# VH-VL binders against q95uq1, part 17

Target 1, 197 residues: q95uq1
Amino acid sequence: MSDNHEEESNVPAYVPGKHVSVDQLKQQDAEDEALKRYKESLLGTGVHAPKDDPRKLVIKEMKIQIEGRPDTIYPLDTKELIKEMKTKPFVLKESCHYKITLTFNIQHDIVSGLKQTNTVYRKGIKVSTEKHMLGSFAPQALAHSVTNPRHGWEEAPSGMLARGSYTAKVVFTDDDNEEHLSVEYAFSIKSDWKSDD

## First folded at step 5 (VH-VL)

Design K31 (framework fv_patritumab)
Fold by ESMFold2-Fast, scan of step 5:
Structure K31 (fold): chain C 197 residues (1-197), chain A 118 residues (1-118), chain B 113 residues (1-113)
Amino acid sequence: as target 1 above (197 residues)
Amino acid sequence: QVQLQQWGAGLLKPSETLSLTCAVYGGSISDYYWSWIRQPPGKGLEWIGEIWYSGSTNYNPSLKSRVTISVETSKNQFSLKLSSVTAADTAVYYCARDMGDEYYFDYWGRGTLVTVSS
Amino acid sequence: DIEMTQSPDSLAVSLGERATINCRSSQSVLYDSNNENYLAWYQQNPGQPPKLLIYWASTRESGVPDRFSGSGSGTDFTLTISSLQAEDVAVYYCQQYYESPLTFGQGTKVEIK
């Protein structure tokens, strides 16, 4: 007889009126920040993009944050930096907590329903495909920012099957199915951090 | 060309500690797992354990209480210690390189015969 | 632990004829997320360490003659030597690398009939 029963994930707070959890405060702050960014995007600033740069989406940087370690920042605002991305893999230790933030500008016109499709490969074989809706964004002087996960941390896989080298391709599209950008990058999952860090 | 050279004591008495070393030539010890595998005379292969150059190890549960694998990155070598040996530990011991994400073995040392007898 | 069982224990084949070795795992070594079989094959000549022949069940290692081929998926795998040569007389082992501890089959001895 195998009894496989799930426990309830949520329990009532022991002491009502205690300080709210850090996660709940971060969620409220993120909602306020998102509303501020949305209002700023609606107001517009009459920003004029270079006519010799046809890009509507310009990724300024990708920031990888790992709990307990310094941030790793990849500048991506030129086509050459984007092409070099896959030659500079980042390392995730098994079970580490991490999150990724994209900072970007929109040029020329409003982009409606910007979404990313991230496909991860191991030796050319598709491991996963994730789609995330980022929102609608207008040209403005202030760079837009999106963090995944929005709250807390994502946990890196662990175990023999998870360890190894990965490649990934992220494609940014919109409601009109226009492809704005495709970036290939690489990462590895290791039992520990590399010797020089 | 990567070569693995191994050495250590070949004759032990019961209760002693086996100590073997493997040196990596023609390549870096970094960015790979390195394993020890043994083969009793006339029998099959048994994986003992693996080590990453940072010192992180995984051991076969059947041997975990007696085995220690260590690495010396400055010397480009790694070592096996197996405590409390018995006649059942008589085997040829191999060091090998395993790929980080594949865990199959592409380069092997020549092997060291270890005999445990009273 | 995943148990690896080979058959036959020994096989006598005439030069130039086909040799077939089977390997069975006690549970699947196919990882659904990447659709790969975590299985390798090795050749061991007397007095020598094992030599990698095949990984990912069917991918031939660089420098290995094309008469060696691997097939199968999940729990049942086969190593085929299409035209046996004298230097192929050896013991052959399958290995799973799906779960720790890594485990090998008991070996199949190939000899000339």
Scores: ipSAE 0.012, ipTM 0.475, lowest interface PAE 8.6, mean pLDDT 81

Design K32 (framework fv_patritumab)
Fold by ESMFold2-Fast, scan of step 5:
Structure K32 (fold): chain C 197 residues (1-197), chain A 118 residues (1-118), chain B 113 residues (1-113)
Amino acid sequence: as target 1 above (197 residues)
Amino acid sequence: QVQLQQWGAGLLKPSETLSLTCAVYGGSISDYYWSWIRQPPGKGLEWIGEIYHSGSTNYNPSLKSRVTISVETSKNQFSLKLSSVTAADTAVYYCARDMGDEYYFDYWGRGTLVTVSS
Amino acid sequence: DIEMTQSPDSLAVSLGERATINCRSSQSVLYDSNNENYLAWYQQNPGQPPKLLIYWASDRESGVPDRFSGSGSGTDFTLTISSLQAEDVAVYYCQQYYESPLTFGQGTKVEIK
């Protein structure tokens, strides 16, 4: 597979490599008006997570887009759906153009330097590892969306050696190396699409 | 349980066209490549070509000018045509399933002996 | 084309003894990116189609007895039958699936000594 590392995402009030709670920001005194406005922009539309849901990152869905074909959408907002992901492989035709979009919510606190590590395996052997910096994200009512690649399309490999069944593991970590989420999925690279796709 | 059944003309004269059919039972023809492989009497195996349910084919270059493989998904069948046969085409012809997209063969038909003689 | 060469052409082995068949490819069938050898082994009994024994050079197909094992990497591969049984009298073929066209070795005939 192509190396599809993304540039760090720009977000309002990005603080790379720092972990700061929303509550700490609310309690800090600020004499500078620009700093006060900055804090208000982070917190003004914040939504509090349920007390019984400790997740900082809640994935809503994964969308597979293939040029010239309908989108395939996997809802992932429950733990059960995430565990079932591996049983629902998608198909990529060799040399097709594709991209993957993840939609998620951040809860409880700002996540700084969120990154995605995608490792692909064939019959248990690791064939690639790709890391993508997604940026820093604050709790908010509307879901965040990130697309890989950020611009254009990724090209699926081609040829006899590339065709076959694959599994993959996506791990989301932050600047503090805290693991927020892990999702395992499966896909196949084929010479042509499935008859019922 | 997947089974492959073969049939077609066993006796041909030089210059005629060989036509063989393979039917897939116990599974779908879709989502696999299917191959034809031949074996002259007392000799080794020669891959002829492969087909996917979409009609996409890949042929052995040594036979490409004479070979056509086709698929009929509605009947769960695929077929081989080899034109302008000679005595060198005398062989047992096998159909086989490619395991996934990885091109080793997990299921084989029983074979059809094709004899080319005047 | 990748040319597959087996040795020996024929092999006589006593029942219960080890049989070793070699297969050499004219170029490497190891794919560096996934560290897999694109090599399979087949058994053909008289009057029957070939039967898959080994894939990925060393993975044994379901239902194949554990006396059959595959080894090797790159260009040099071996099929070993640790203790020959009567039903193992057959012709054995290696096959590469690294690149098109798919090619087989010429075969090794295993007979009782």
Scores: ipSAE 0.007, ipTM 0.485, lowest interface PAE 9.4, mean pLDDT 82

Design K33 (framework fv_patritumab)
Fold by ESMFold2-Fast, scan of step 5:
Structure K33 (fold): chain C 197 residues (1-197), chain A 118 residues (1-118), chain B 113 residues (1-113)
Amino acid sequence: as target 1 above (197 residues)
Amino acid sequence: QVQLQQWGAGLLKPSETLSLTCAVYGGSISEYYWSWIRQPPGKGLEWIGEIYDSGSTNYNPSLKSRVTISVETSKNQFSLKLSSVTAADTAVYYCARDMGDEYYFDYWGRGTLVTVSS
Amino acid sequence: DIEMTQSPDSLAVSLGERATINCRSSQSVLYDSNNENYLAWYQQNPGQPPKLLIYWASTRESGVPDRFSGSGSGTDFTLTISSLQAEDVAVYYCQQYYESPLTFGQGTKVEIK
């Protein structure tokens, strides 16, 4: 016959009051601390989104880097700048080596399975659709950065059929199929660079 | 303002090679595409091809096997050669400046009449 | 190739009157993604090279008088001269730059009635 808390105690099977063991108290304290750490890992310490900005995804900039040329940077952190992007095309020389980096913040809540769908059009015809899984991202003070290709360079197309003006639409969605952002942009493929390119 | 002056042989026999030159004045040849366009007497316009200051060329597929366009940036000029001419190549030949990748033309040379006769 | 057809082949108009020239493409030259028509208009006076009047179907080239205007979309385009002047006697050509090879209409001759 043991009591509820000590093996050697000679007490009845039922006791109105109950002692809590030292091990149980330490386990409860550890669980509370684990919960605090879990919440901190989800929300980020001290990170808060502006009340007037409901966006979960905020693109700070898009950087186009071309081998042997200066970087071209598009700030995109306002709706006005995003709308203007399609009026400010960038230029790629035939066969040039390039890469594109997106710098962005996540606000309010974790975004799980962020992916981008990039559709390119030439003269009204869809020429490609590419989907890239970017990952899962939490709100944090420091911006996230993703470069495509991850390593090395992409090569721009070449030839008369490849030259000309292009438009593109990139749509950002998550695992719940929530659309976070849609951006339209433009670019041209030319046989050589202009002085302002 | 930009002006294009052109010259070259005006009278040819069938099978010969046509050679024309266009010089750019009042502006740089660099950073623009430059085209050749022809017009048979009393007929419409036909685009022949274009060149960039790097030497990159694009030709009308119907003429590509006979056409060569070249550029001499140090002289601010570009040239057309059309091989194996026939009477069908009789036309006024114009040089012109292309606008962007879109290929409309804002400046034109005065034209050179080329007659191919036996 | 995109075939460009103009109508009429010739047009006689009195000084000060409206002249209308039509151009039709065998397929659409409207790029729906940017909503632009890849169409230009040229004026050619006797013994002279063509001169650019209008590009993007309706944008007037710098220095071109405002009596010239372009309109239309897709396959059907119009060049309008609101009040014909003596110096407007010329042949007018439309041109598509939607796809290679670049092609021109056969021309419309404008004469004084």
Scores: ipSAE 0.005, ipTM 0.450, lowest interface PAE 12.4, mean pLDDT 81

Design K34 (framework fv_patritumab)
Fold by ESMFold2-Fast, scan of step 5:
Structure K34 (fold): chain C 197 residues (1-197), chain A 118 residues (1-118), chain B 113 residues (1-113)
Amino acid sequence: as target 1 above (197 residues)
Amino acid sequence: QVQLQQWGAGLLKPSETLSLTCAVYGGSISDYYWSWIRQPPGKGLEWIGEIYYSGSTYYNPSLKSRVTISVETSKNQFSLKLSSVTAADTAVYYCARDYGDEYYFDYWGRGTLVTVSS
Amino acid sequence: DIEMTQSPDSLAVSLGERATINCRSSQSVLYSFDNENYLAWYQQNPGQPPKLLIYWASTRESGVPDRFSGSGSGTDFTLTISSLQAEDVAVYYCQQYYSTPYTFGQGTKVEIK
């Protein structure tokens, strides 16, 4: 029941198709042409990026929402803040319900087939990797937001073996394998909440 | 040990809706993605879609207009509906667990043969 | 979509001999961020569901015999059975989980001569 439907409406859907037959190749060409025309129309709407900032994806913040607790927000709009993030861990109580939202702007051009990879480590050992196809994003004044999970809540693990310190890395890449952003963060799983957050 | 038990109507006429259910035993449905995968007789495997226990779904684009996957966490079950079936939908349908956050499949149901014939 | 192509379609190997199955993806399934290949192998015995053998291109699933090994990177992958046994008669499938939709190869049938 999260109100993330508006977020999806701001994202041009990327629909990968099987393009191995002549008919499918013709269909792909028509779809590519439509995307090109859409891209050109956006440039005509007066959406402009700074001439001296070549970034196509500019992250603004990461928000950690925990059911029944205040939101934790990490501003990430500077390179210094991005590098500092992993020194400011957040806490998840065993079995708590949480979700993470990333807010970003797209500049200059449409980013096609944006993919998010989130890898979690414990003591340098990879414990999980999640890869999400986010879709295609157009330049616009209003920032885009992506929440994981898209609906409802994620549940934090529980048990003695689950408790401890974790680090994670989120990487954004596109259909051309261009890396747009990499963010490292840290968190811990505890039996109870810390009184001062 | 996790076990998946599946059931549903196996004989359909063209234009009808396929409905299959998968029950999870020996483990919680929570904290995993769960998938449906099909295999036409004598052919290879096709991924249909997946669902997280929160209700979030991802579908194969080739089937997206016809497929709905749902979950009942209180019963440790998830289900597949495929509308407007044709003879091309004749296959063995498997439910499976997506392993952790990586999306390969470590536990599979025994399969349900679905035949679509006029 | 990433297309997975296996070769050969069928293979007859004598007991105790090496069996080699190839899998090719239409685009790389190696992710530069974690330097992992998003590639799995499954064994399917007649009348049974597929069983996971290998993930991350070369990691054996718990309980899978040492005679099974996976190798390769990027677009070219190999499943090797070092010494074929009677219970290895099955169809083998590769799967990419680099991007949705997840896709499988067409399968390779392994038989004993």
Scores: ipSAE 0.000, ipTM 0.454, lowest interface PAE 14.9, mean pLDDT 80

Design K35 (framework fv_patritumab)
Fold by ESMFold2-Fast, scan of step 5:
Structure K35 (fold): chain C 197 residues (1-197), chain A 118 residues (1-118), chain B 113 residues (1-113)
Amino acid sequence: as target 1 above (197 residues)
Amino acid sequence: QVQLQQWGAGLLKPSETLSLTCAVYGGSISDYYWNWIRQPPGKGLEWIGEIYYSGSTNYNPSLKSRVTISVETSKNQFSLKLSSVTAADTAVYYCARDLGDEYYFDYWGRGTLVTVSS
Amino acid sequence: DIEMTQSPDSLAVSLGERATINCRSSQSVLYSLDNENYLAWYQQNPGQPPKLLIYWASTRESGVPDRFSGSGSGTDFTLTISSLQAEDVAVYYCQQYYSTPWTFGQGTKVEIK
């Protein structure tokens, strides 16, 4: 069981509230420019999402931080970059200390109860499934950021049976069970660092 | 360029402990995993176990209770101990190199024949 | 454990003729992320240690003559010597490195007819 649990203690502080669509708020004030500008300032630049971009969740980047090593950053703000991610694996040395940060924007409407489900596979066999509640997020100019673990570092597995190539699939859903995004990525656990990693 | 030289006891009695050493020349012991593999006379190959310079080991489950592999990084060498030997442990013992994430063996020692007899 | 089975146990081939050795694994050694088969072939001459010939099922080790080739995927693999020479008389072993413990086939002895 411990290999497949949700960590609620890692959830950002947030309480559920009454939600009104950002489009509805802007429309109510269409004839009053001063009030419209004021309300737009409260909702941030997310209310001005591109009209041709229907995404509610836009991941800007994923950052892999390893203690004592340079950060690895994956830009993910386009569908092409997301599809390409699984061809660019990152490396973890056995027993290293690491953490992963996601930077993202919410567009169009408030997303309530955003959660991620991360499933890891080795040689086609599912080895773990972890679920993390991220919280509720509104459209805003400043990107949201979530780091796992929230405090300190996670430790990579060790031993020969832990070494090898892995694939993973992370799926983002909300309280309405709407699937916003699915990302596939790859990583390897090695005995030592390589210059090409 | 890389060369593995091995040595150790050739004749043992049942219940004794086998001790073999492998020294690495022409390369650093810290860059790779180092293995012990044996071959009974006229038979096939059996992997015994491996070690990384940090001391991390993994052993064949069939031998795990009797095997200890150790490394001495300062001397660029690693060693095998196999306890409670029997006639079934009579074999040529090889040391060999692999990459930690590629587990085929690219360099081998010459082999040490170990005979267990009364 | 993954069991490796070779066939035949012994093979007699005339000089200049093709020799074919088969290796079968009890489960697939193809990893989907890499699309690689975790399979190697070794040559062992009498009184010598094994020598690596092929890795990743079909990649020839540096210095190995091009008459040696590996093929196959998943559970069934073949080592081919296109034109047998006298120095090719040896025992050949396949090895999987997909899952521990690393395991070898029982060996195929190649002799001249």
Scores: ipSAE 0.000, ipTM 0.453, lowest interface PAE 14.3, mean pLDDT 80

Design K36 (framework fv_patritumab)
Fold by ESMFold2-Fast, scan of step 5:
Structure K36 (fold): chain C 197 residues (1-197), chain A 118 residues (1-118), chain B 113 residues (1-113)
Amino acid sequence: as target 1 above (197 residues)
Amino acid sequence: QVQLQQWGAGLLKPSETLSLTCAVYGGSISDYYWSWIRQPPGKGLEWIGEIYYSGSTNYNPSLKSRVTISVETSKNQFSLKLSSVTAADTAVYYCARDSGDEWYFDYWGRGTLVTVSS
Amino acid sequence: DIEMTQSPDSLAVSLGERATINCRSSQSVLYSSFDENYLAWYQQNPGQPPKLLIYWASTRESGVPDRFSGSGSGTDFTLTISSLQAEDVAVYYCQQYYSYPYTFGQGTKVEIK
C-alpha cells in the first residue's frame, strides 16, 4: 500500500461510502476509545442488563397524542405485544394535529446514532419512506424518551385520496447499520372520529 | 366467529340499478374494510370495491362510474348499488371482509345470484 | 393493473398424489426491502364462496390442513397439495394485494382421476 492511494485517482469508486481514508480511520479509532471509556464509566455507575435478554433496544411503549383528545398508549415491551401491534390500528381524523413519543431502554452497550426508517403502505403500495434520527443512547435505569416532531405538531393528511387504511413498518438501526428491531403497525385516516373516540 | 349474511333483488332488466345488502354477525363492522366481489357464471373473480365504517371507499376503476358502496354502522351492515346494469353484470355477488390491513379476504358471504335479462 | 395468470387451467390428480398449481403476476408483488409477497390463495367448492387458504404467499390460514402449502416470490408462485383428498376437488384462485385494484387469477380446476 506504499504510495498506491494517489496513483490510481482516475479509477472510479466501486463502492461509494465504503472507502475510509487514513485520517478517517484514525478519527474512528479515537472515537472507539472514547466509546470504550464511556462504557467503563457506565459500568462504574452500576448499570446492568438482564443476562437472559440479548436485546440492546427495548421499546417500553409508543404514545400517540392527538391535540384535543386523550393519549393512546401501546405497550411494546414484549415480542408478543410487538407482533400484536398491526392488529390494533389507531385512527387519525384528517387534518388533526398529532405527535408520537417512543419510550425505551438501552441494554448491554451504548447505541450510537439510533435512527428509525418508517415505510407506509396503502393497499400494498408504498406511499412514503421517512428516516428520523433519534440520537445516541446509553444503558441507564430510567427509560429514554423521544418525541417526533420535537416541537409543535404533525398534521394528518386530508381529502378523499388521503382517507383510508394504512400499514407501516418501522425499522430501528444504528451507525453500524445493526438492525435492532422491526415493528409493523396499522392506522386509518378518517373524515371524523367514532362516537366514543 | 364472523358471519356475513347477504340479500337483495336477484332479477333485473337492462338499465336498472342493482341493490344488495350484507349484514355482519359475530363481530363489529368497525375497524375493517368490507368488500364486494363478483363472479360471472363459469368465470373468475372480480373485485368491485370496498368501504371502511367511516364511509371511506375505494372502487375498481373499471366500475367506478356505476358503483356506490355505503355503510350503516348502527345496523352493522353495508350495501352495494350498481347502476345501468347490462347482461355483462350477470354474476354471483359476494360480500367479504378485508383481513386486518386490507390485504386479502378472510370471511365471505354465501353469494347472491344476480341475473340481468330482458 | 397487475394481471394474474394461473397454470394449468385444469388438472386431474389421483387420491393421495401431489397437485401443483402455478400463479404468475405481470409485475412483482414482492416488497424486497421487507421480503414480503402480497399474494393469497383461495379454494372454491361448487356453489360455495371462496375460502382463504394461504396469505403472504406461504402463511397457512388457521384451520387449513397442513397438506396445503404455498411457495414462491416476486412473480412466480406455487400452491401445493401434498396428498390430494376427495374434499380438495375445487377451483383454486391466486390473488395479489400488492397494488390496487386487487386482482385474481383465472382459476385452476382440480379434479380426481
Scores: ipSAE 0.006, ipTM 0.447, lowest interface PAE 13.4, mean pLDDT 81

Design K37 (framework fv_patritumab)
Fold by ESMFold2-Fast, scan of step 5:
Structure K37 (fold): chain C 197 residues (1-197), chain A 118 residues (1-118), chain B 113 residues (1-113)
Amino acid sequence: as target 1 above (197 residues)
Amino acid sequence: QVQLQQWGAGLLKPSETLSLTCAVYGGSISDYYWHWIRQPPGKGLEWIGEIYYSGSTNYNPSLKSRVTISVETSKNQFSLKLSSVTAADTAVYYCARGPGDEYYFDYWGRGTLVTVSS
Amino acid sequence: DIEMTQSPDSLAVSLGERATINCRSSQSVLYSWNNENYLAWYQQNPGQPPKLLIYWASTRESGVPDRFSGSGSGTDFTLTISSLQAEDVAVYYCQQYYSTPFTFGQGTKVEIK
């Protein structure tokens, strides 16, 4: 029984109704103004988000590319399409080479330090957690694209141990730990490809 | 509910080829692994091999030189051929399904007794 | 090949009493990456095919009574029947599906005392 209780389990919660001092409010206003000026200097004029859509991150699609196979494309720009994704699993053949491309728009503000956390499960048990820094992105008319891996291909696992059905959850956060989006999807690792009909 | 119906020759002479067929009812043969397992009378179970509906196979190394498993997706069937049989091949032969992409066996055929005698 | 060894070879238990069957693999069937034990248990009545009871070492197959439970990890596994019923008289087999060829234990015969 080792004593490793040096790290406390802190779960600070936001408590509504807390009053801040006038000095703290003035300091926040000054910081907000400085940030606003900085962003305006980067963005310029003519880049405006839809007023009825508060999302900062809008994923247009996720593309699964497998060497020697047709691309699988998941449109994800609506809540309904995101929920449907888990019902449309893709298949990875043992040792196949693949890569995943996200196409997305940023709205309203620059997103700094966009990060992707991908957690994979098998029968409800967490198998792996992978974190990828995607970068910082500004609002613009044309969609951004990020491919993982950035170079070459990822190789799917092989062998009996790796074969089976999986679910995954990918969460997108930024440097302020704001969660922009969460998507659940499913895939299988098989000795050969799934039926194409 | 999935049901496996199997049939084939029950009595063979040494050196002949064993041929068994398993038909899948109540479900699709596609997207699953299908297996053959045998059991000599009064003994334990021996895995023979597997086939994925696309035709990809894996065989028990002890039997690999004599075993062929094939699949006919249009008929929802798969088959076992074991060549050059001897008395040691006398057993009840079962076909079975792995659920989804798994390798434990959730549905089994009733078994076919194959006797190899002179 | 992974060798599967069961103990005991035969077991006589009175109705309503607990039956315990052990299964040992010659190497670990726990895959660290997914923290899963690739082990299943089957029940076989005379003249019938084996029936799946437990998979992933401890997950009970649908329709299997809750008196059947599986436990263990790595190389040592146990099947427990908490209150033996007459219909539980059968031969029980463990199976590893960690690597090919898939292998089974020699079987444990459970009889009424």
Scores: ipSAE 0.013, ipTM 0.525, lowest interface PAE 8.5, mean pLDDT 83

Design K38 (framework fv_patritumab)
Fold by ESMFold2-Fast, scan of step 5:
Structure K38 (fold): chain C 197 residues (1-197), chain A 118 residues (1-118), chain B 113 residues (1-113)
Amino acid sequence: as target 1 above (197 residues)
Amino acid sequence: QVQLQQWGAGLLKPSETLSLTCAVYGGSISDYYWSWIRQPPGKGLEWIGEIYYSGSTNYNPSLKSRVTISVETSKNQFSLKLSSVTAADTAVYYCAREYGDDYYFDYWGRGTLVTVSS
Amino acid sequence: DIEMTQSPDSLAVSLGERATINCRSSQSLLYSFNDENYLAWYQQNPGQPPKLLIYWASTRESGVPDRFSGSGSGTDFTLTISSLQAEDVAVYYCQQYYSMPYTFGQGTKVEIK
């Protein structure tokens, strides 16, 4: 029942590999103009993160968009909200069209090759694992936004084997294989939408 | 190794709230789902609901409006409350552990008979 | 809800003889991705809680005698006791854990003939 086709086309390809600090990127490189311009294009406005917040990746929200339905928005900018997400499942109707948008900030350092690994479980058993490359991102005041799929809609599966309750775990890593964040969430696939109380 | 000890209500009147507690010994309450299951006299088993040690719950839709399951991780305990009881709620109530990430029951409490009579 | 139906409701078997209990689900319990059947069997002796015997339709729980075996796939399942002992006189229940709410069969009472 898992639909785990993943697309890595149109992946941003800047700054693969090594993690570098904001201070290192701001270092004077007066004698190498190309490197200086490259660093400036990645760093943006040079925003500094709060010293009491060590997070490099801060997800502001996850938005579930379903064609013909209101958006479902999960604020995730605190550890408490992330921990509670699993208790607030969303519903996908069989064969509905949907997409997921992440809005986030990067703090302290450039993150190269940010990717998400999404593992879906049913009755504690791994049903699917899919990876999506998000790209390379620099600290900046304006939040970054990434939607999957990049074009159009995903179609929810259908049939008796697809219906049921699911849990999922998303892990965000980078080119250095550093784990930045792990989020658990829940959803169900049903023959029709849940009604409001 | 793991043992579940349960206690609580024995005799209730209609409209009262049933309250039962289950304590976990010989193991941690953490990282498992814990369930309540009941058995009316001479009848089969009915799943009531489950709780994860973090507090996340799932309830049988037939009982959802009346049931609350809670967990106290610091005491290694979880509890059942069932409101507005009637004679139909007369049953032996069991607490049980769900196996790892699966949903079959590998350890059971000894059961508590709850009788609802007018 | 997935309905679980056992047959027979009661079974009388002589000591040392084979006992077979059937369980049918209203929908398939086989998940094709992992090729597992989400079915368990329990034994309940008078005055005792249920005891897990079999999970994943055919995997025997640790400490359960090898005279107990589970078989079947999809919607039709069987619990077999190859040589009935006196302590096997009990009510036996099948349970699906494919979908919530988890549901049990009505039970099969095994008696000495």
Scores: ipSAE 0.005, ipTM 0.439, lowest interface PAE 12.4, mean pLDDT 82

